# Designs tried in a protein design chat: VH-VL binders against Small ribosomal subunit protein uS13 (rpsM). Part 26

Target 1, 118 residues: Small ribosomal subunit protein uS13 (rpsM), of Carsonella ruddii (q05fk2)
Amino acid sequence: MNINICGVLISKKKNIVFGLTKIYGIGYSMSLKICSKIENFKNKKFKDLTNEEKAKIENFINKINVENNLKTIIKENFKKKLNLNSYKSLRHKKKLPCRGQRTKTNAKTRKKMNHEII
Below, E stands for the ipSAE of ESMFold2; O stands for the ipSAE of OpenDDE; V2 stands for 0.75 times the mean of E and O plus 0.25 times the DockQ between their complexes.

## First folded at step 10 (VH-VL; framework fv_oberotatug)

Design u7 (from u1 with light chain A50Y; at its last look DockQ between E and O 0.13; V2 from the best seeds 0.00; counts 0 for: pae O 9.8 > 2, placed apart)
Fold by OpenDDE, look of step 10:
Structure u7 (fold): chain C 118 residues (1-118), chain A 126 residues (1-126), chain B 107 residues (1-107)
Amino acid sequence: as target 1 above (118 residues)
Amino acid sequence: EVQLVESGGGLVKPGGSLRLSCAASGFTFSDAWMSWVRQAPGKGLEWVGRIKSETDGGTTYYAAPVQGRFTISRDDSKNTLYLQMNSLKTEDTAVYYCTTGYDILTGWYEDYFQHWGQGTLVTVSS
Amino acid sequence: DVQMTQSPSSLSASVGDRVTITCRASQSINYYLSWYQQRPGKAPNLLIYYASTLQSGVPSRFSGSGSGTDFTLTISTLQPEDFATYYCQQSYDYPWTFGQGTKVEIK
């Protein structure tokens, strides 16, 4: 059985701290912070959440950029970067590594990577 | 940016009184739980007390050495935290820090001290 | 009251060294333990909260571990700016209490 947290389905059997990391944009540190106000949060599972506790979690998540919103922001930022006249911008445009990596024999992954997934 | 600025420190005789102020800015002061922490010269940190937000009842907590002598209060309209110190002793000599665990990201108060003022020196001497 | 005991009270180290500071609580405080750094003449800065969570803006060379009664602050590679006094603090029960501090000095 799953619980819906701000549009993301999470198993009710999962620990709330670890489960929230399923949401794109929420890492362990952020999850820990979000859950810190919940009693016994470190050992609590989603199935044991009260409606009030769920609401607290959701209220916070709704105030930050996660999932599609965050992905959009990252994409927009990347587009802006591509329009700059910088070394890094040029390397991105050429689908090459940006940190001085060898490109003669390596960087196959980067060379095949599309801009939208960077 | 969160800012805490202490004032009111100075020289006072044993048995005297002094009131410290902490001007807060950069966050919703009325929502924050606030604390005082002091440090005697060349010594470690010592928690003095804590006050809840008015919404949470405004309850205060004190360390044993200052219990009954010190009073923490707040004026939310002025974004100011106070420490009223009565019956001062020489061992009360310290830099007094205003601090809070207010998290600007979550809007929550935490049970650790994220933000500190620069402190104000109180010297109790005959 | 919960008593916090830090070890050692002071230590000498060199730049690049691995430094470990321990904090022991007189009773279980679960994960309600924070670490602070204080440089001479400055206010303390929060490093770690809830035993192991790194405060935003703090370098990753700092880490915290432990639960219950025994906690550890680790500096993986000591930097010049890390010479300071470090304090642990419990917020499990009132009154909140600090450890006596650990002064990290240059060798």
Scores: ipSAE 0.007, ipTM 0.634, lowest interface PAE 9.8, mean pLDDT 89
Fold by ESMFold2, look of step 10:
Structure u7 (fold): chain C 118 residues (1-118), chain A 126 residues (1-126), chain B 107 residues (1-107)
Amino acid sequence: as target 1 above (118 residues)
Amino acid sequence: EVQLVESGGGLVKPGGSLRLSCAASGFTFSDAWMSWVRQAPGKGLEWVGRIKSETDGGTTYYAAPVQGRFTISRDDSKNTLYLQMNSLKTEDTAVYYCTTGYDILTGWYEDYFQHWGQGTLVTVSS
Amino acid sequence: DVQMTQSPSSLSASVGDRVTITCRASQSINYYLSWYQQRPGKAPNLLIYYASTLQSGVPSRFSGSGSGTDFTLTISTLQPEDFATYYCQQSYDYPWTFGQGTKVEIK
């Protein structure tokens, strides 16, 4: 049996760290970062996830997608000798979904929760 | 620039108490999990414990030798991590490091220590 | 409680040598192992995480390998700044534990 994570079907029997690598753009190191906020994540399989943990993973994946875009912008600005500290602090605070706003990917979990994101 | 600066170390008698502080800058402290690691003079590294971010529940975990005697706390309004050490023993003599694996762009906790302070020395001696 | 054992505890080497340090866990820790370098009088700094991933800014002469219980840190061509103590650390299960350290000294 499969679980849907951000539009990708993954076997429920897979370890969550390995299974997330099936999502395009997510390698092993990135998967470890996504899973690090889940209690006992190193031993968990998708079948062991609660609905809240699934939502947390999907929110983390969305945050990673924003991070990748931000890192690209910062690299271009750094090549132009822009003030990296100032740019990072402003863009990081304003761009990331840090107020618990739910995205489209969480609509299928049927939660109306104001979800804070790390 | 991530910076961690420990303070509050000094000489204390066995049975005494001491509070260490770690001033943090260059990242969103309130999103980070923070750890203390210690090193007795001439010895190896020993993990003391950690505190989660408030958004992840703010809970603590301690290594067995300090459980019940040490308390890790944080004040996110001051960007400061604390280590309250009670019932100190001579074996607690060490340099105490404030550490984190915080990624400054995403705020994710990482279970390796990317950032270290320079440490503060605690000496427990009669 | 996962015990980490490093070998050797100390070694002497010359600039240009290939240096290999091993770390053995008392139980499988999969790949949840990091390596740190500590120069005399300084705080540790991260070299390798998740067994083999090089931390940004760390020279490519450093590499890590292994999984399960057996791990290796390799310095392909030892430089003068590499004379330091090296620690492995597991993060598979609480409490996090370090190896006892490997001191790399100039011959």
Scores: ipSAE 0.012, ipTM 0.624, lowest interface PAE 8.5, mean pLDDT 80
ESMFold2 (binder alone), look of step 10: mean pLDDT 92; pTM 0.943

Design u8 (from u2 with heavy chain Y61R; at its last look DockQ between E and O 0.38; V2 from the best seeds 0.00; counts 0 for: pae E 10.1 > 2)
Fold by OpenDDE, look of step 10:
Structure u8 (fold): chain C 118 residues (1-118), chain A 126 residues (1-126), chain B 107 residues (1-107)
Amino acid sequence: as target 1 above (118 residues)
Amino acid sequence: EVQLVESGGGLVKPGGSLRLSCAASGFTFSDAWMSWVRQAPGKGLEWVGRIKSETDGGTTRYAAPVQGRFTISRDDSKNTLYLQMNSLKTEDTAVYYCTTGYDILTGWYEDYFQHWGQGTLVTVSS
Amino acid sequence: DVQMTQSPSSLSASVGDRVTITCRASQSIDYYLSWYQQRPGKAPNLLIYAASTLQSGVPSRFSGSGSGTDFTLTISTLQPEDFATYYCQQSYDYPWTFGQGTKVEIK
């Protein structure tokens, strides 16, 4: 049994604070902010939410960048970064680590990583 | 910039009353939950009570030692928080801080204290 | 009520030292734990909220960890301005409660 919160399916059995972290772009801190206006939110589950409370949660989420919108923004920012003449940009273009990590033996993950994942 | 300025502290006899005020600025006061925290001389921090925004019901919660004696209220038109202290005891002697978890960026209140006043000293002594 | 117990009550350290302060809750408080710093004669300042989130403007040498009942505040490299008293605070349940404090003194 799931509830739809701004396009994301969350189990109604989950605590609302923890459940909201399933939404990309919402961490624990942000979830606490979102839920702080709900009575007894700390131990409340999604199944116990009223329609009004759900609406409050959704209204806030609609004002921030989450899920695909956030992913798009991150991608765009990354693209912009790649166009800069910086050491980090160069390393990214070469699919190499950017923080001085060893590349002879321990950079396999980064070398295989697509720019879209970073 | 968020500013909280406490006033009203002073010397009072046991059994007496005192009213503290906290003038708030730099944020939408009416949207913020507000709290009082006190600190006895040389001692730790003690939560006194909290009042919600009117939008959130304006309800109050108090610590057990002050329950029934202290009342928190607010005047949103004046951006002012109050602490009415009745039946004061010697153990109520402390610096009283006005605090809020108001987040300027989001306009939301959190259950921790991001902003503090400088405090006002209340001394209860015979 | 949820009781918060800090350890140690006081410690002596030198500039450059790694300092660790612990806070234990009498029951699980999930991540509803904040850390504050108070310098002598000053109001407290928020350092960490939600157990591990650094407050804006706070130096990165401060970090928080833990969940449930056991929490830790760490100062990776102690600075002169870090000599102060530190408090943990739970907001899991009413009444909100503070630890007794940990005074970090100069060695």
Scores: ipSAE 0.017, ipTM 0.639, lowest interface PAE 6.8, mean pLDDT 89
Fold by ESMFold2, look of step 10:
Structure u8 (fold): chain C 118 residues (1-118), chain A 126 residues (1-126), chain B 107 residues (1-107)
Amino acid sequence: as target 1 above (118 residues)
Amino acid sequence: EVQLVESGGGLVKPGGSLRLSCAASGFTFSDAWMSWVRQAPGKGLEWVGRIKSETDGGTTRYAAPVQGRFTISRDDSKNTLYLQMNSLKTEDTAVYYCTTGYDILTGWYEDYFQHWGQGTLVTVSS
Amino acid sequence: DVQMTQSPSSLSASVGDRVTITCRASQSIDYYLSWYQQRPGKAPNLLIYAASTLQSGVPSRFSGSGSGTDFTLTISTLQPEDFATYYCQQSYDYPWTFGQGTKVEIK
């Protein structure tokens, strides 16, 4: 069977570090950062996650969405200034919804961006 | 800027006790997992132990040579990490570093050490 | 415990040389391997984590490779500031353990 992580279905038999890379915008190094907060994460599969550990992973993915959205916005603004005609990162933003993403993730994104840009 | 400053090192006789402190600033200390790493003079690095944030359960882990003799604790109200060292032995002689894998940009914590203090020397000798 | 063995223990090199340091784990640690640089009298600095991922702000002349038991740190063009001791560290299983270090000295 599958488990739903932020709207992405991942095999429960898959190791959590490798499995999170299935989520668009999450590479290996970011998956390692997410999973490092979970006890014994290196040998865990999704079938071994508790509900609390799943929620922790999804909360960390929300933090990644804030970081990636800021980086994407900066790149898009820079490319518009240079009049470049190809930018592929916009599609990945639509692949990382979490429960409550539009209300919680957008609030986190707005607050974090405002704090960094003053 | 993340800053970690150890203190409390000194000369102590075998069997004695000593408490080290690590003052932290530049990050949300209460969210961070904290570690102690030591280095005997002229030798390599040795992990001593780690304490999780209270949010993540506040639990400790220790390397075998110090298990039962050393206690890691934290005071989040003072942004301070502690190492209580009891029943000290000459092989405990080392520079003691406090360290963390706290990622200030995302608020996440790592098990590889991004930030290190300058260290404090503990000498155990008669 | 996972033992980490570095080779060589010491090497002499000139500015501009390619330097290779190896680290071997006593059991598979997958990719849970980091590299540190320590200059004399200073605390270590993180260079590489997850075996091959360069820490932000670290010069691109540093690179890491390997997985499982065998890992390599490479400095493609040695600079004067790179004369230091280098340590690998595993974070696969407690206790976290370091290699014994590799001292890179000026020839």
Scores: ipSAE 0.006, ipTM 0.615, lowest interface PAE 10.1, mean pLDDT 80
ESMFold2 (binder alone), look of step 10: mean pLDDT 92; pTM 0.944

## First folded at step 11 (VH-VL; framework fv_oberotatug)

Design v1 (from t5 with light chain D30R Y53S; at its last look DockQ between E and O 0.03; V2 from the best seeds 0.00; counts 0 for: pae E 8.4 > 2, placed apart)
Fold by OpenDDE, look of step 11:
Structure v1 (fold): chain C 118 residues (1-118), chain A 124 residues (1-124), chain B 107 residues (1-107)
Amino acid sequence: as target 1 above (118 residues)
Amino acid sequence: EVQLVESGGGLVKPGGSLRLSCAASGFTFSDAWMSWVRQAPGKGLEWVGRIKSETDGGTTYYAAPVQGRFTISRDDSKNTLYLQMNSLKTEDTAVYYCTTGYDSGYYEDYFQHWGQGTLVTVSS
Amino acid sequence: DVQMTQSPSSLSASVGDRVTITCRASQSIRSYLSWYQQRPGKAPNLLIYAASSLQSGVPSRFSGSGSGTDFTLTISTLQPEDFATYYCQQSYDYPWTFGQGTKVEIK
């Protein structure tokens, strides 16, 4: 069975700390920070989460950028970068590495990418 | 169609014991959480307790007035929910309803289905 | 414990009337609120879950609203079969608790 946390379905069998990392924008450190508000969070699983505790988690998550909201922000930031007359902008427009990497024989991955990996 | 059928109600003296049963059908019983709700004659509804599915650990929760006296259990092989009532008091007199909710993953913990109820009378 | 207070305890109405019942929680329960209807001599039936979601099979004249501490059940056009007792219930925290009930009687 699954539990819905801010629109993301997570298995109830998972530890809360690890399970929250399924949400885009929440890493291990952020997950720990969120779980610090829950008693005995280190050993607690979603199946043992009360509605009150769930609400606390969701309240915290709703205050940060996650999932589609975060993806949109990243996309918008990247577009802004492309509109600048900077070295990095030029390299991105040409689908080339931005950090001085060799391009004669390498950089095949970058040359195929249309966006920046975050 | 989901069906819940309570049985085991009757007359008992104070201090006595009684075991209620709820036979479930029409849904996957083993995946469902179950609860008991009671209603004293002419009074409102009162939550008695809940048992989660075995998948969710089979954890039980009780209302304070019945804590330590009542025990909720389940037999998934028989699709049956139980309420063992010990040390019964006159205040325990009520119609006892078996209830369950469907877990969609989005919303939980509402009583979607109810049985017809079984009457328990505690009197000297 | 979370206390649920319904108002009014009883009301008289006629067929066709708009009926509004309120439920107040002693603390915020988010949207973990359900409404039930109980006809005389019958078991309760679920009407609304998650404060505003209509249970399948329930007529559209029933609606729920609210969040936090204040909730409302509305019957847009009262029908003869709607004369019953209504209960709100919170599942935010244990123990789960019901309101005292609102009896809708015929005027």
Scores: ipSAE 0.687, ipTM 0.868, lowest interface PAE 0.7, mean pLDDT 93
Fold by ESMFold2, look of step 11:
Parts: C-alpha cells; sequence; structure tokens
Structure v1 (fold): chain C 118 residues (1-118), chain A 124 residues (1-124), chain B 107 residues (1-107)
C-alpha cells in the first residue's frame, strides 16, 4: 500500500527519511530536517506515521516549497533589473503549493538513497 | 555567522559541581537542537548528550557515563545552552564543546558548528 | 551501542600523497556517517556528512565513500595544512559515537 505525500506516492513500507527523498527538491539533509520533528524517526516507516505526524511532514514540505520559490523569484528579479517586472513576477510566485514534489525529477536523490541503504 | 562560545570551565575536586555555559549567536537558537561533546586531553571525541528545542519537546538524551550526574538545559531568552555537572569524577576531565548539527541548527545528525571549548579539570 | 573503529591509528605521508583512512561500524549504519578534521589545539571541523557529501567550504581534495559498515575518507593530494587527527562519527542510533581517531603526520 502507498501513501500520498504532497502528491507523490510512496510505499508505506519505506523508511520515512529515505522515502521523502523521492520528492523533487528534497535531498538527504532536507529529509533529515523534516523527519527530525517526529519521534524515533530513523526507525519509522510511512506505515508507522499517525495522521498528526503525516500532517506535520506535509506542512513542513509546503513551508520549504514556499521558501524555495521565493528564493528563485528573488534571483530572477536580480537578473531582470526591472523593478516593475520584478514586482509582477514576485506577486505571481508567492504561496506556491507542493510544486517541487514530483518523483520523476528525483533521479539523483534515488542514486544517493540506494548508496546509503546498501 | 554562527558562533558558539563556551565558558565556566576550571579546576574542581572529585565529587564537586560545575556549570558550563555556551553563548550562541548567528542562528535561531530557539529552533535548534544542541549538543555537548567532550575530549579528554590527548584522547578522542565523546558525545555527552543533547537537548531538543522546546517546540520539539525540550527532551534530553545523555550518554551512559554521565546519566544522572549531568543536566543539559537551555534558556532561549538568552540564547544560552547549559551543562550542569554534578558528582564529578577524574574521568570527566576534558575540553567540553558546545555543538549544533545543522547549518541553521535544526537537527543534530552531524556537528556543523563547534565552539572553541572550555577545559574542565577534575583532580585531587 | 554502535562501535566505530578507524584504521590506521596513525600514518606518516608526504605532501602530494594520496591518503586513505577507513572507518568500520559494528553494525550497518547505512549512510549516517560524518568525518571531522581536528588540527592541534583547535576544535573539530566537519568535512563530510551523509558518508559522501562534502561540507561547504571544504577543499575538493577531501572525499568520502562507503555505506553500511565500511567507510573511507580520502585526501587526494595531501597539503601541509592537512596535518591533523581525523574522526568518523555515526548518527544512526543513540548514543552518537566517534571512531578513536587517525593521526596524519607530515614527513
Amino acid sequence: as target 1 above (118 residues)
Amino acid sequence: EVQLVESGGGLVKPGGSLRLSCAASGFTFSDAWMSWVRQAPGKGLEWVGRIKSETDGGTTYYAAPVQGRFTISRDDSKNTLYLQMNSLKTEDTAVYYCTTGYDSGYYEDYFQHWGQGTLVTVSS
Amino acid sequence: DVQMTQSPSSLSASVGDRVTITCRASQSIRSYLSWYQQRPGKAPNLLIYAASSLQSGVPSRFSGSGSGTDFTLTISTLQPEDFATYYCQQSYDYPWTFGQGTKVEIK
């Protein structure tokens, strides 16, 4: 059985630290940061999560996505040099959802994860 | 820039007590888990224990040799980590380091930032 | 407790040499391993986390590899400032534990 985490299906039997790395933009360090908020997280699989723990993980991922999208917008504004275009771009980029959680873009994270598991 | 500054070390007799402080700056201390690591003169590194942020429960974990004798605490209003050391033994003689294990100090899996250390000498 | 054993305990090498230090865990720790450098009289510095990830600001001559129980720190071209003691540390299970250290001496 799978669990849906921010739009990504992950096997419930996977360890939560390594399973979250399947989400685009979430590497090992970020997964540790997210999972550290959960008791006994290094031994937990997704099947062991309570509804409250799942919600905490998803809320944290959403916060990270907002922060990352803001950083991208700021870098784009510096490149464009136009204050008017910059403000329009910034307004449209705020409060983006879990856009970076697509599994098909996590190839480098899967390679790292497989190394660490072995 | 993250900065950790330990103080409070010194010479103390066996059975005595000492309180170490670690002043922190350059990160959101109240969100951070903090650790103490010690090193006896000429010896290797030994993890002493850690304290979680209050929002993560504020709980502590101690290495067995110090369990029941040492207490880690924090004062988020002063950005300060403490180590209360009671019933000191000669084997507690070491440089004590304050550490945090994430670039912003969120979780302690590896120790990214270290203080300069403070020496505690326990001898007759 | 997870015991960490480093090899060798010490070594001597010349500037420009390739240096390899190994660390063995008493049980699988997956990739929950970090490497530290400690120069004489100084606090340790993080070199490698997650077995193979280079910490920001660390020279690229340092690299880490391995998973499970066997890990390696490599210095590709030894420099005079690399005279130090090196420690591995596991963070898979409490208590966190360090290897006993490897002292690297410049000939």
Scores: ipSAE 0.012, ipTM 0.629, lowest interface PAE 8.4, mean pLDDT 81
ESMFold2 (binder alone), look of step 11: mean pLDDT 92; pTM 0.945

Design v2 (from v1 with light chain D93R; at its last look DockQ between E and O 0.03; V2 from the best seeds 0.00; counts 0 for: pae E 10.5 > 2, placed apart)
Fold by OpenDDE, look of step 11:
Structure v2 (fold): chain C 118 residues (1-118), chain A 124 residues (1-124), chain B 107 residues (1-107)
Amino acid sequence: as target 1 above (118 residues)
Amino acid sequence: EVQLVESGGGLVKPGGSLRLSCAASGFTFSDAWMSWVRQAPGKGLEWVGRIKSETDGGTTYYAAPVQGRFTISRDDSKNTLYLQMNSLKTEDTAVYYCTTGYDSGYYEDYFQHWGQGTLVTVSS
Amino acid sequence: DVQMTQSPSSLSASVGDRVTITCRASQSIRSYLSWYQQRPGKAPNLLIYAASSLQSGVPSRFSGSGSGTDFTLTISTLQPEDFATYYCQQSYRYPWTFGQGTKVEIK
């Protein structure tokens, strides 16, 4: 069985700290921060979560950028970067590494990548 | 069609015991949480307790007035919910309803289906 | 415990009337609020869940609104079969609690 947390389905069998990392934009550190207000959160699974506790988690998540919202922000930021006349923007436009890496024999991954999210 | 049929109600003296049963059909019983709700004659609705599905750990929750006296259990092989009532009091006199809800993952905890209820009368 | 207070306790209305029932929680329960209808001598039926979601099979004349502490059940056009007692119920915190009920009677 699954539980819906801010539009993301997570297995009720999962630990809440690890399970929240399924949400894009929430890592382990952020997950710990979110769950720190829940009693015995370290060993608690979603199946044992009360509605009050679920509400606390959701309230916190709703105040931060996650999932599509975060993806949109990252995309927009990258677009802005490309519109700048900087060395990094030029390298990105040419699908080349931007940190001085060798390109003659060792840039296959970057050359294949259409864009970078970060 | 979902059906819930309560049985086991009757007259009992104060301090006595009674066991209610609820036969469920029309849905996957083993995946569903179940609850008991009671209603004293001419009064409002009162939540008695809840039992989660075995998948969710089978955890039970009780209202304070029945805590320690009532026990909710289930037999998934028989699609049956039970309410064991011990140390009964006159205040326990009520129609007892078996209820269940649909787990949508969003708001799971509403009483979607109700039985017709069984009357328990505690009187000397 | 979360106390649920309904208002009014009873009201008289005629067929065709707009009826509004309110439910107030002693603390915020977000949207963990359901509405039930109980006709005389019958078991309760679910009308609204999650404060504003209409249960399948329930007529569209029923609607729920609200969040936090204040909730409202509205019957846009009262029908003869709507004369009954209505209950709100919170599932935000244990123990789950019901309002005292609102009896809708014929004028």
Scores: ipSAE 0.768, ipTM 0.901, lowest interface PAE 0.5, mean pLDDT 93
Fold by ESMFold2, look of step 11:
Structure v2 (fold): chain C 118 residues (1-118), chain A 124 residues (1-124), chain B 107 residues (1-107)
Amino acid sequence: as target 1 above (118 residues)
Amino acid sequence: EVQLVESGGGLVKPGGSLRLSCAASGFTFSDAWMSWVRQAPGKGLEWVGRIKSETDGGTTYYAAPVQGRFTISRDDSKNTLYLQMNSLKTEDTAVYYCTTGYDSGYYEDYFQHWGQGTLVTVSS
Amino acid sequence: DVQMTQSPSSLSASVGDRVTITCRASQSIRSYLSWYQQRPGKAPNLLIYAASSLQSGVPSRFSGSGSGTDFTLTISTLQPEDFATYYCQQSYRYPWTFGQGTKVEIK
């Protein structure tokens, strides 16, 4: 059936590189980077992942999502420097460590934040 | 089996220099971020800095007390991490650990593997 | 910098006790927290990563919980080999920082 990766249900029959692109913000190049840390990743489907391998993928995605959220907050703060229509903060209090974010468009911004901000 | 072996520690005077080495084996060193962590005698752990894998840009980041005085480098052809320590101060006296979070598929945000450390003593 | 404050700084306990150690971050670090054990004269060992994930080979009596700023390491039934110093560490924001440590001693 399906496997839950960071809150996204993905068919267990799907190749892991292709399947991770179903997560918002993760494009093909980022999926390759995530999966390259798993032995024999090119031939693996989600059904072939061990629990430990699944946990490692989810931790990596959580790290990416945190970086993307920081970049988004910085962009929104820049757009709202006049504070004209500030409502309550853009908080979504999720207790889970995973959030899907758009990754493909943010590749250069993510690299910059890794070097300079974090 | 992952192994990290530090060497190069010893006694130096304030203002002196010392270079530490860490020989790594049992993992793909070129794919790993590497860190130095130190512990003054009887004190807690303090992160010194890290160097990213070449794949991730090979860049370094240092804790404020060592910024500008210490340089982390790596030689992937020799599977060796280095710490060049200049302008040493008495507060740099510590056991220096080489660390990595490399475990097939993970990055070194978490220090899974530690060497046994090498003692650096800075005293007049 | 993110300051990591552990509580208590030390404690005395008997074999079989349930031990809890807290770690408080000065700002949210989400779940980017790890716990280490250091026995006297030894290098640290990783116990918990991602706040609650048990490292391979670590006994199930160890558990971690929390997110945001407040984290707990629990040893459900203290064993003789668990007398050590424990450190939390955040990896959310540079510089990566450790708590000051919690020494667990024999009563």
Scores: ipSAE 0.006, ipTM 0.578, lowest interface PAE 10.5, mean pLDDT 80
ESMFold2 (binder alone), look of step 11: mean pLDDT 91; pTM 0.941

